# Designs tried in a protein design chat: VHH binders against Protein Abitram (abitram). Part 1

Every score and structure here is a prediction.

Target 1, 175 residues: Protein Abitram (abitram), of Dictyostelium discoideum (Social amoeba) (q54td9)
Amino acid sequence: MRTLIERYYSQYYFIDTTITDPNLTEDQYVNQHTNELAVIGVAPSHPVLQQEISKIEFKENAINNEVSGVRKTGGFKLQSNTILCVITCSNGKEYFLRSCIKGKLLEINKELINNPSLLKTNHATSGFLAIVEPMIKDKFMENPGLIKFEEYHKLRNIPIQKGPVFLKDNTNDED
Structure headers, positions and changes below count from the first letter of each chain, unless a header shows other numbers; antibody chains aren't numbered by Kabat.
F, E and O stand for the ipSAE by ESMFold2-Fast, ESMFold2 and OpenDDE, each averaged over both directions (binder to target, target to binder). V2 = 0.75 x the mean of E and O + 0.25 x the DockQ between their complexes.
[cut] stands for letters that were removed.
The coordinates of atoms that the task and the answers printed are left out; those that the model quotes come from them. Centres of patches stay.

## First folded at step 1 (VHH)

Design G01 (framework vhh_gocatamig_d2)
Fold by ESMFold2-Fast, scan of step 1:
Structure G01 (fold): chain B 175 residues (1-175), chain A 126 residues (1-126)
Amino acid sequence: as target 1 above (175 residues)
Amino acid sequence: EVQLVESGGGLVQPGGSLTLSCAASGFTFSSYALAWYRQAPGKKRELVAGIYSGGSTVYMDSVKGRFTISRDNAKNSVYLQMNSLRAEDTAVYYCATEYTYEDWLSGTYTYTFDYWGQGTLVTVSS
């Protein structure tokens, strides 16, 4: 059995190559659906997954775009480094999540405002950050800062696990 | 806290009909895609049917035209109507949910299933 992500998505990660400190692994995933839209979220290496989250605050432009449903030329236009939200941890640490790719912001995950822990418990699924319409669709790797799924896992030394498991697992362990 | 509870399984004769129900709780049901999977003895678990938050559906070839998946957001439930049942449909049927969002283009974004029900046994035999 294949996961729906494996069946319908091309998986990538975004690494800010201007950051040369190997201890800063604040990476994000970029999953492109077969309809060419991209889902953005927190990569498994991101240090926020080891923290307790106090709140998630989206930038005003991101919130206004989503609630108005604006899909024309006046909608929120993104650069790869556009900050979409700020995560504040219980220990006072802040993390900034970006759009990762150039394009137009379609939607943000508003559930994260009411349930910030969802980003931590379900970062690869229901805890996604945003949905973006990419400017570069056909040759997706031409988006700056993207790295292929397998290369990322090798670079960060993170095992590749395929799901879902064939037997039901009662642990509910999502890392 | 998230729970999926299946019901409606049982023993039916070939050519019969059965309706499976899955009651969901603990999450914003209308924002999630839901699917029915099945696993027959000695075989791998396979996707039978899926329904996205906006109502778009997907079916396995062997059940297309015989099975219908539907949802009721007011009742936080998803259903699988099975008609013209065959011995080959004998399996444990599982309800699963994945997060999905629909944009103005009627596109859907799918994710790995977050949660699974306990399963309900369907036996097609005379």
Scores: ipSAE 0.000, ipTM 0.129, lowest interface PAE 14.3, mean pLDDT 76

Design G02 (framework vhh_gocatamig_d2)
Fold by ESMFold2-Fast, scan of step 1:
Structure G02 (fold): chain B 175 residues (1-175), chain A 124 residues (1-124)
Amino acid sequence: as target 1 above (175 residues)
Amino acid sequence: EVQLVESGGGLVQPGGSLTLSCAASGFTFSDYYLAWYRQAPGKKRELVAGISSGGSTVYMDSVKGRFTISRDNAKNSVYLQMNSLRAEDTAVYYCARDSYTLEWGTGYSEFDYWGQGTLVTVSS
């Protein structure tokens, strides 16, 4: 429980309930920060992590939300399945990433436009997709399609990796 | 104004085939994601198949290998070819266009433009 995400976030995953094909594991994470905002990104099971990404294109309304500066007054209003971007792979495959939760779009990760590989190399951190202000904040699991971290890892048979439990050398970099 | 008009529904015996068509107007068809949804009595509306502007497709598990979605940008149309139909495929089928924006709490899907629906009945 030493990772940056484990320290500052409550971790959940989103499974698109409209897709019943078990071979289409295009899952996303939803990490709720202690300030109640949700950070959305690609789950470790997502097939895009095994592809070479050509480009990431955000939907026009997601881009215009940022450019117009209206995030404080209204923002782009989201349903759980609202598509935020299309990922185009070098082999021609396309993947769609969704908002995962109802709420307002606060921010897209514009760095992904200039450096799409960041989604793959740092998907759990700096390679996030978007920041959403959830409509349901106090009982977060009431957001449809969410599954708890431990349940997800059991469902997808993905090991939970914990940091090493070795003693650190005597340095000034302890905290 | 955006319009989606479905056709091709009807009564068919199990194992039969139907082709659904959706004619679109009022927007730049080639730029949008199009999808087919269905709703059976007492069930939620569910995604059956979707197709991107570039032609990439997604299918629900139970129709994979039996249904094929396609589009014709010159005719502003999207199609659903349904083969090996089963009684469980009985539903009203809807054509939908990705809206790009949606009000939370409205009760609508991310697709804000829907056709009227076309009934498909599979029975003997």
Scores: ipSAE 0.000, ipTM 0.150, lowest interface PAE 15.5, mean pLDDT 75

Design G03 (framework vhh_gocatamig_d2)
Fold by ESMFold2-Fast, scan of step 1:
Structure G03 (fold): chain B 175 residues (1-175), chain A 124 residues (1-124)
Amino acid sequence: as target 1 above (175 residues)
Amino acid sequence: EVQLVESGGGLVQPGGSLTLSCAASGFTFSSYDLAWYRQAPGKKRELVAGISYGGSTVYMDSVKGRFTISRDNAKNSVYLQMNSLRAEDTAVYYCAAGTYEYDFSGSYYEMDVWGQGTLVTVSS
């Protein structure tokens, strides 16, 4: 059985390869929808999930990204390491969340400004960070810093278990 | 206040159509996965259709091709278009907003907000 995320998204993670301590894992997920857009958020191993969040502040270029009823043609252009926001914890610690992939910023989750705990309680869905249109779509793993879902869970020693939903898991030739 | 309010239920003949609507308030609608569940008398609640925050959809096998879920973020609404209705579709239909969760116990849907339900009766 698959969840909606498992059924309609190809799941990847972004890791900061400059961090060599395996206990310091400021990782982010990158979930690519079948329409090729990528949803970015904090990975289950991210230390911010164990902190009390004081505030989330989006960078000026991210917050000024236009949201309108017409199709977006421009948008903020991202490198994989572009910082989108700064999370400040109650203990004074700061975390920087990145775009993870090169592309065009379509949306930020402005609800995180008013309800920063949503990032912690619902990081995998309603607590997402941003939606990005990737520059590299067909060979998605060619985006720097990405790691496949199964390899990530093995690397971080996090179990993979499928949810109790009434949808049959599909076998596909794209594996 | 955070809430979901369903409308559009009623009595319909077999083979007929109904559109259910669900209006959301008190939360950022566009950030949530939305779903329609149903519960027939004496049966467990089941997922009928879902639509992700990204717009992808899922349907239970018995309604695929007959039902269509859609969302309108500008109107904070989710809809279930039901065509070719059958007696077995008779149930209370619930709108739900929630999130996909993963933790060490597994992955699952956690529906944070539920509507009050709307009755759909398919009978001659």
Scores: ipSAE 0.000, ipTM 0.107, lowest interface PAE 18.4, mean pLDDT 75

Design G04 (framework vhh_gocatamig_d2)
Fold by ESMFold2-Fast, scan of step 1:
Structure G04 (fold): chain B 175 residues (1-175), chain A 124 residues (1-124)
Amino acid sequence: as target 1 above (175 residues)
Amino acid sequence: EVQLVESGGGLVQPGGSLTLSCAASGFTFDDYALAWYRQAPGKKRELVAGITSGGSTVYMDSVKGRFTISRDNAKNSVYLQMNSLRAEDTAVYYCAKSYYETWGSGYLDAFDIWGQGTLVTVSS
């Protein structure tokens, strides 16, 4: 049996081509659900996972999309490189997280505003960044900057980790 | 304070039916996805079924066509209708709330179990 993510999502990564420094691996994941929506978050190679996070601030355009719940334009329209939030580390370093794909912003993870450490402890699950409705749903790999799951792990030399994702486990998992 | 209270478990014969209920309080019910997990003695916990705030559903393969998850937002309740029950369905069933607010299609891969569980025994 596969993990919950493997069962319900097609997994991809986004490499930010606007970053010219080859030593920076500020990558993000893009997981497309069977319902065609894409969940965006921080990839395991991202240097923010090795930092102490002071705060996470979403850009005004991302906040306004969520706060009112209604927009005459039908939601915030995204380009692949649209910045959604700024992470400020305790040492003063900043990281910028992007939408990764073209589409419409449906949801931001507001819990990250109140609990920024969630990004580090649960980046692959409850610590996601945003949910996007892709403009390109069929032939998803035609979204620029995407790389397949297996290719990414080879590129970054990161082992593939498997297992179900469950939070606040209160049961005895003997077998 | 988040509370999820399961009910409806019991003893049923193979081929029988049972409906589980989960009454929720302490959070904005309409904004969260809900799920049913189960754990049999000596076995790992399994996600049985999930339902997003918008009503989209997901099921584990062994229960597809036999179980139906539904929600009633006016009653802050989620249900699991179980038909054609098998001995292998014997387990404690737990109600779970998504860790995070979801709407529309929702996020179905991270849940907190807050309920005490309800025992379902398929025997005789």
Scores: ipSAE 0.000, ipTM 0.173, lowest interface PAE 11.8, mean pLDDT 76

Design G05 (framework vhh_gocatamig_d2)
Fold by ESMFold2-Fast, scan of step 1:
Structure G05 (fold): chain B 175 residues (1-175), chain A 123 residues (1-123)
Amino acid sequence: as target 1 above (175 residues)
Amino acid sequence: EVQLVESGGGLVQPGGSLTLSCAASGFTFSSYWLAWYRQAPGKKRELVAGIYSGGDTVYMDSVKGRFTISRDNAKNSVYLQMNSLRAEDTAVYYCAAETPYDYLSGYETYDYWGQGTLVTVSS
């Protein structure tokens, strides 16, 4: 059995190509569910995971976001580099987390306001940053700045965690 | 244990209204995308309406303006208000829950289904 993420998500990373220093790896993940929504969080290379977090502050537009109504008429509109929050570390360093993809903000993880260490302890799961409805859904790699999961792990020299796996039957027929 | 329990189905005349309710237990409801599907006799199951964790909604074209999906996270419930019902709306209606993000609720399955509730629109 593959992990739930591997079964139902296409995994990507977002890197800021304007950063020329190879030691600055403030990367984020972008996991697209089969329902087309994208979950955004910090990548395993992100230096914040080695810091003590003092606080996480979401931008006012992200906090006040209300997605409503008939035919998706609400929601904060995002560019790929839109800053969603500022992380302040105990040593005074600040990190800025972005939407990574153009689209509509559906939800932020408000639990990070009350428990900022959740980002560090569970970055790949319950410590996610935000949920975004992408503007570019079908050809997802056309979103600027995205890199495929396997290519990213090679680029950053980060091993892919694989446990024992039993593949599901790929037959979708149910008679 | 995870459960979705639908209610509110019944017999109604064309032009009438019904409200379907779905009560959820055993998982973190507020984190889930919730949907109503239906299956008419001799047809495949189809998506009628969906509501994302942030409140955004999606509707099948034939029900737009007639049906409204809503959720109440405090009550772990999702609703489908059906107005101006037509004979073609006759079907078993199913509640479904999917998570757009994994393991937030600690569960390993990504979706759950209810047992269904019958809606009959006839004179």
Scores: ipSAE 0.000, ipTM 0.155, lowest interface PAE 11.3, mean pLDDT 76

Design G06 (framework vhh_gocatamig_d2)
Fold by ESMFold2-Fast, scan of step 1:
Structure G06 (fold): chain B 175 residues (1-175), chain A 123 residues (1-123)
Amino acid sequence: as target 1 above (175 residues)
Amino acid sequence: EVQLVESGGGLVQPGGSLTLSCAASGFTVSSNYLAWYRQAPGKKRELVAGISTGGSTVYMDSVKGRFTISRDNAKNSVYLQMNSLRAEDTAVYYCARQYWRSTGYLYDSFDYWGQGTLVTVSS
C-alpha cells in the first residue's frame, strides 16, 4: 500500500555539499510531482523541528511574486541556494530556508506567516514551504545538492516511517 | 457558494484553435492558484497549465508554445488559449482551484473543480 506522496511524487532531499560540519543538518525535502512541479519543505533532520518557532518571514522577492499581478515576464527565478525565508526561534536562533533547486517560484505557503507552528506539526504535508517549477526536469538528480530518499535516510540515520493515507475529495457537489 | 463554470469547448480540426473560459464565483481568482486539467477516457486527469496569485505560469511539456493560461481579475475569470491543436489534445478540460489547509490536506489537494468542458480534435 502506498501513500499519496509515494504514488504521485518522486522524493529527494537537499543538502549543501559545501558544508563540512557534520552536525549541520539544516536539510530540506524536494518532492517532484508527476506533473513535474516540485514541492519544497523541511526535512525530518532539520533542527528547527526541535525548537519553538517565534516567526517565519519570507523574503521580499518571494512575497512580491504572489502580489505583483499578471505580467508578461513573471516569476521569481531561483538558484538552488536562493533564500526564501528566515525562521526565528524563541531562543533567538535563526534558520534560512532555500529554494533547493534552480527554477521559477510559483507559490509560497503564506499560512506559515500566520501559523508558523504548522511547519513543525505538518512539515511533510500542509506545512510545506514553496512550490517551484524546476529548470532541470528530465535529469532531476543533476540539480546540485540533491540526494535520493533512501540514501538520505541512511546518511542521516533516520528510519523511514509510513505516513497516513489521505482520502482525497475533489468534487464541488455537496451531500 | 464557491463555483467554477467552464465554457468554450467544442469540435475543432487539427491545427485549429479554441479558447476555454472559467468563470469563478464565491472567491477571487487573483488570490488563489488556478489550473486547467484534462482527462481523456481511460486516462488519469493531468495538469495542463497553472497560474499563481502573482501571475507566474506553468505548462505541461506537450502544450508549451501552443497553450497560454491567463486571468482577468475584473471578470474573475481564467482562460486557456489553445493553438495548433492535435488529436492527442482531445479530452474533458477542467478548471480547478487548489488550496492547502492546516488540518492535514496534502499539498496536491483541490478545494473545487468545475464540471468540465469537452474538447474534440478530429478531422
Scores: ipSAE 0.000, ipTM 0.247, lowest interface PAE 11.4, mean pLDDT 76

Design G07 (framework vhh_gocatamig_d2)
Fold by ESMFold2-Fast, scan of step 1:
Structure G07 (fold): chain B 175 residues (1-175), chain A 122 residues (1-122)
Amino acid sequence: as target 1 above (175 residues)
Amino acid sequence: EVQLVESGGGLVQPGGSLTLSCAASGFTFSYYALAWYRQAPGKKRELVAGISSGGSTVYMDSVKGRFTISRDNAKNSVYLQMNSLRAEDTAVYYCAAWEDYSGYLPTEYDYWGQGTLVTVSS
């Protein structure tokens, strides 16, 4: 019997839609959990995934938000272009990762400070960048610069790898 | 060092049962989702069952009611209880793990085990 499984995440990417040059693809993913929080990280097209990473440094505002410890009543307010960290590659190249959406910064992935290669080896999972509470939750596509997962993969000509996800029942067959 | 180690495979008669175990080390197990995949000779690797960090499960249609996936965070292990085994269940069974936080499909999973062979034959 066919089974429908409730979505665990709604998957999106953040790109600058005015950029049509496929060589300028410093894109990021934005995955919205069913609890409405967003997880952000680097997209599979991002050139940093082809580099050797020397270090990852989070901006002062992002670090200060994390070390407050108690009572984050206001939180760090983000614009879509707010820079959260700088990646420095062994060849001297720098990449800037952004919040992608407006909202409040809840958490940064401090593991990337001690193990920057996690961003490259596990960018879609343990190598995430940050957790954001979105300002726009119900009409999530109204966040500027977002593109749906499937549309992004078509745009960048990147195959969708099928695997075990809790977003839908991907083991059903229709005989 | 990060590792996933499968065990429990073997030879079993049709209608028999086996329990597969996957023991994890080197990461914070409770934050990870895990899945059992299988691959028979000449076939693609397919998802058998998955379990999230929170305990929600997914199963392949042909194993629903026969297989049960479970986890024990205190032992850093995931299990696949296989009942009413059929010849078509013969395959190498693989454990895979990923931090279930992002939810987006990776080009590869965080970790894979080496596999354990299950043969169902009379």
Scores: ipSAE 0.000, ipTM 0.192, lowest interface PAE 12.6, mean pLDDT 76

Design G08 (framework vhh_gocatamig_d2)
Fold by ESMFold2-Fast, scan of step 1:
Parts: sequence; C-alpha cells; structure tokens
Structure G08 (fold): chain B 175 residues (1-175), chain A 124 residues (1-124)
Amino acid sequence: as target 1 above (175 residues)
Amino acid sequence: EVQLVESGGGLVQPGGSLTLSCAASGSIFSIYALAWYRQAPGKKRELVAGIYSGGSTVYMDSVKGRFTISRDNAKNSVYLQMNSLRAEDTAVYYCATDLEYSWGSYDTYYFDYWGQGTLVTVSS
C-alpha cells in the first residue's frame, strides 16, 4: 500500500531520453527503499496502462538471473537503458521496459508472466517490474535520467493522489 | 504473521569469524526475501546482505568477499557467515523478512518483519 511505500521508499521517475517524441511518455518509476535497493515499474503516464496486454516476456539474461539462482552473487549487470522485458499488446503494439538505473538485477516479477494484467491493475505495488541493487546509492539523484516525484507530476500534468497523513514507521530507522 | 529469533552475536577479535542465525516461525505465507541489517550507535540502519526466494543475493560493498548470506527454506532460516571481521563491523545486527501479503503477489513492501537484534562487537 501507499502508506508502506511512503514510509520505506524515496520516490523518483525515469524519463527515457532516447525517446525524443514528446507525445511518447514511456516513463518508469524508481522507488528507492531505505535499504538502498530500488524497485522499478511503469509510471502512471505510460501508454501501456491504456492498452490490453497480451503477454509480458522477460529478456533471456533477466530470466537466467532469476532461475539460475541458489546463492547467485553479483546478479545481471545493468546499464540504465538495459531492456528487461517486452510487453506485447492485443493490438500488436510493443513496449520495452528498462532497468532505469545502473546496477545489478536482483529479481524480476515473474508473476507478470502468468498475470500480465497485474502490471496495469497494480503497477505502483504488486505489479512492479524488477528489484535492482543500484551502483549509485548514496547520492541517488546522480543516476542519469532520474527526476523527483513532485517534479515529474508537474512535468506530465498528472495529479498526485492524496491519502491520509501517516507518521513514519521506525522499524527501518531505529537505533 | 512472523516471529524472528536471532542468535550468534558476541565479542570477537579483529580478523575473527561469527555466524549469525535467524529462524522464522508462525508464518502462513511464503517468505519472499530474508536479509541482515546492522546499526551502529548514531548511524542509520543499513542493509548488510539479502537473499531472495530465487537465491539471488545482495551485499553491502564493504562486506563483499567477507560475509556470506544463505537460507534454509526447510527450516525457514537465514544465516550470515562473517569472516575477517573489522572494528567497523561492530553493530546491532537485525534479521528482516518480506512476506507475500496476498497469495500470488511479490510486492514492493520489503522487510516487513524484524528480529530483536543481536550485538556484534569486534574489539581486541
């Protein structure tokens, strides 16, 4: 839920600078946990959220990272533009989702293979794409292409959904 | 709900070794991820090592090559083998876990449950 995300995550977005068409807003979110790991998913502006999804296919290296798995260290090494999956829509359109930040791939959301609609219905939570260990952790905004949460919503003219005000949960910040 | 019970902390000489253990009980859900965090007085809590259900691991840079995280799914346990311990490793170490909050979901809610903490002191 949003209260857990607000307590444990610093929220950012990634804008793919290789897409120069201003009508294509194939943006992704990057939520950094207080433990410095990043959760990647589709931003609310992403056009895939208006499509019917036929399937989601993860790239070979992303799947091999997951399944080869017992005590695997280092993970799949990512550049910010590394493609993790291809989304195929019922109308034949394809979208490519990227790692957004440089680092190591820890996990992909395999549930998206069996239930691709989860990406649409729960994109901000259980429909996440991947978990990444960032190379740039401390000064997180130095990751290229990142934009702050509030700045992004102003840029894309997307309203911020408000919830009740909650106090911070100390379970991650206790001395 | 999950209860986490930690053990293995103590006083050790620089260059020594310790194994921390954490056993999870009371869960009716799959444990998606298990991790060790640490916190020294006056500092923020930081991730030391994590292990996911698929076996992928993550390590803090300063412990890579010295610490090894492993899990035993049959015992719902996670272990942190700590070798070549340094004074800067002195901290309270916490076991944490993430559970599927609903059947069939892996979520963005990481390290939902925490252990009581176990003190590790590295001193001559």
Scores: ipSAE 0.000, ipTM 0.145, lowest interface PAE 16.4, mean pLDDT 74

Design G09 (framework vhh_gocatamig_d2)
Fold by ESMFold2-Fast, scan of step 1:
Structure G09 (fold): chain B 175 residues (1-175), chain A 124 residues (1-124)
Amino acid sequence: as target 1 above (175 residues)
Amino acid sequence: EVQLVESGGGLVQPGGSLTLSCAASGFTFSEYALAWYRQAPGKKRELVAGITWGGSTVYMDSVKGRFTISRDNAKNSVYLQMNSLRAEDTAVYYCAASYDEYLTSGYSEPYDYWGQGTLVTVSS
């Protein structure tokens, strides 16, 4: 049995090239669903996972994102480095999470506003950051800054600890 | 005020070249897809070329290899370089802008903004 992520998503990571310190691994995952939408969240190497989170604040454009209607597919247009939110830790440190890919913002995970610890406890599932409709869909690796799942784990020296899991009837890890 | 202003049209001989320019104002140009349409006398308006906010391009079959669309976000402008012009290219050329960057259906209406048009005449 595979996890829901393994069955329905092609898994990638995004490395923020604006960070010049090689000891700062503020990486994010980008999981492309079979319907071509991308789910974005915090990678296992991200230092925020070792911190106590005080709050998560989304940028105004991300909160007020609207699709105009049937004849327009508008919404907040994203560059790969567009900041979506600021995480403030209890020690005062701040982290910035980005869209990772070019596209249109479809949804932010507003549950993170009320329960910021969800980002840490469930970062790979219900603690996702955002859902984006990618501009580059067919050749997804042409999105700048993306690396493949296997290559990322090797680069960051993180073991791939995916054992078989049993899917339960009515199990849903998506918001 | 939102405006798209075309320029560069004129009379040219078959085999000649023209560059059309469209200067935009009043909206966030870099977030919009831009297209060139044309309408010949007695014909419906047709898509000639389009460019997404990411820089991907599409062309009508009869102009592929002859026309090139490009954009300059710093100048809020889109261009159509037309080479090897033919009599059948004679038309009023329109610049159009749309927030819909996934132009999979041939740039049909409604577009958000249209220019007034510039006449291109190809004749001897």
Scores: ipSAE 0.000, ipTM 0.110, lowest interface PAE 14.7, mean pLDDT 76

Design G10 (framework vhh_gocatamig_d2)
Fold by ESMFold2-Fast, scan of step 1:
Structure G10 (fold): chain B 175 residues (1-175), chain A 125 residues (1-125)
Amino acid sequence: as target 1 above (175 residues)
Amino acid sequence: EVQLVESGGGLVQPGGSLTLSCAASGFTFSNYALAWYRQAPGKKRELVAGISSGGDTVYMDSVKGRFTISRDNAKNSVYLQMNSLRAEDTAVYYCARGYTESDWYFGSEYTFDYWGQGTLVTVSS
């Protein structure tokens, strides 16, 4: 049986460097939906989850992509290291969240502007950062810096926590 | 086969009320979040209201206090009660199923895996 996320998403993480450091755990998840679009958010190792967030500010290009409609087909064009937003914590610490993959920005999570705590309370669901249309869809692991879900949890020594399992791998039907 | 079937749309005068219904089949309804989206001609599809598997709700600012989303797990249905309707509420309304079991992902239409065919709501005199 899988969780609903496991059924509909291939789960990956993004690590900017191959050299790990105890202070370099500002990782992000990249969950590719069955429709091939990628959902970006903060990984469970991210230190922001232990902070009190004052505000989340999206970069001008990310905001303009959503509201201007200047591009009919949409699309702030992203590199893997493109900064999408800055998180400012109550203690003055700042964190920068990235696109993680090359592609086209489809959407930012505007609710994070009004309710930044969603990033902490619901980072894997309603507290996502952005939706990206990947440039590399079919062979998704060819996106640089991606690491598989199980490998990431082993690397960071984070247990795989699953909520109640409601859905069988093959069908939506349950007895 | 997963299906979502909307009903209850129609023509109503400004200030009137309508109740939209979405009947779901082909999955364990109580495990999923459901949402109502709308799309007017020439505009992007936008979230109107969402309800998690646990019953928590979210609303678009322009409909807060006027619209109420609810669900009936025994009937595999989600509802949108629309009061004090305005001309700007004219749109095709869509029911959508979210991937989450205990919370929702209502910030993006791209994370919804199944959509109904839509039901037209026209607010006009």
Scores: ipSAE 0.006, ipTM 0.266, lowest interface PAE 9.7, mean pLDDT 78

Design G11 (framework vhh_gocatamig_d2)
Fold by ESMFold2-Fast, scan of step 1:
Structure G11 (fold): chain B 175 residues (1-175), chain A 123 residues (1-123)
Amino acid sequence: as target 1 above (175 residues)
Amino acid sequence: EVQLVESGGGLVQPGGSLTLSCAASGFTFSSYALAWYRQAPGKKRELVAGISEGGSTVYMDSVKGRFTISRDNAKNSVYLQMNSLRAEDTAVYYCAKYETSWDLGYTSYMDVWGQGTLVTVSS
């Protein structure tokens, strides 16, 4: 049986190709919903998942982002490398999470401000970073820095996890 | 007229230090992110370091711990302090202004470029 993500999302990853060091794995996922919106989060290779997080701080424009009704006007406009937040770890290390794609910010996950560990425990589901309306919706791979899901897992030598994943059932992912 | 003017390049021996400066004019300097790029002969231009309006920084892996980017909003200037220089650091270094305040990455998002300053690391 297909998971909720497999059923409703086309899955991609973002890597910064301008920095070609193979040891840099601060990668992020980009999951495009059938409604064309993209959900952004940290990839399984990201070193933050092995750190203790002290806090997550969002850019002021991201916190104060307003998107109205049907026309979805007034959203924060993003370039692919626009920083949305900074993660501060207990060891003093900082990581910067980006929008990954050009477009308009619709929503940030404000729960990460109150519960930063959610990013580690549920990075692929309820611990997402942001929701973006892409500028390039058709031919989504034309967004710079994107790589297809299966190609990414082969590149980073990461097994593809199987099983049911539900965005609204956070407690099942914590165990 | 929006301009970026680089200075401080020159010939330096391996292991030496050099400070590059970029003087900006014609825009509200404190409201924009800025970057240093470099281009070696026969290679494409690459991002070396970036700094946001809030002071957040990004560095190319090969220069982490050796280079430091900083800004002085009162002087409308951005700097690149380069320590422990290596032959592979030889390049023309460019100062660039981002079209946004927080975008610290890709060259297609730079709206102003300086003329460049040559850094040669050789004995």
Scores: ipSAE 0.000, ipTM 0.115, lowest interface PAE 17.4, mean pLDDT 76

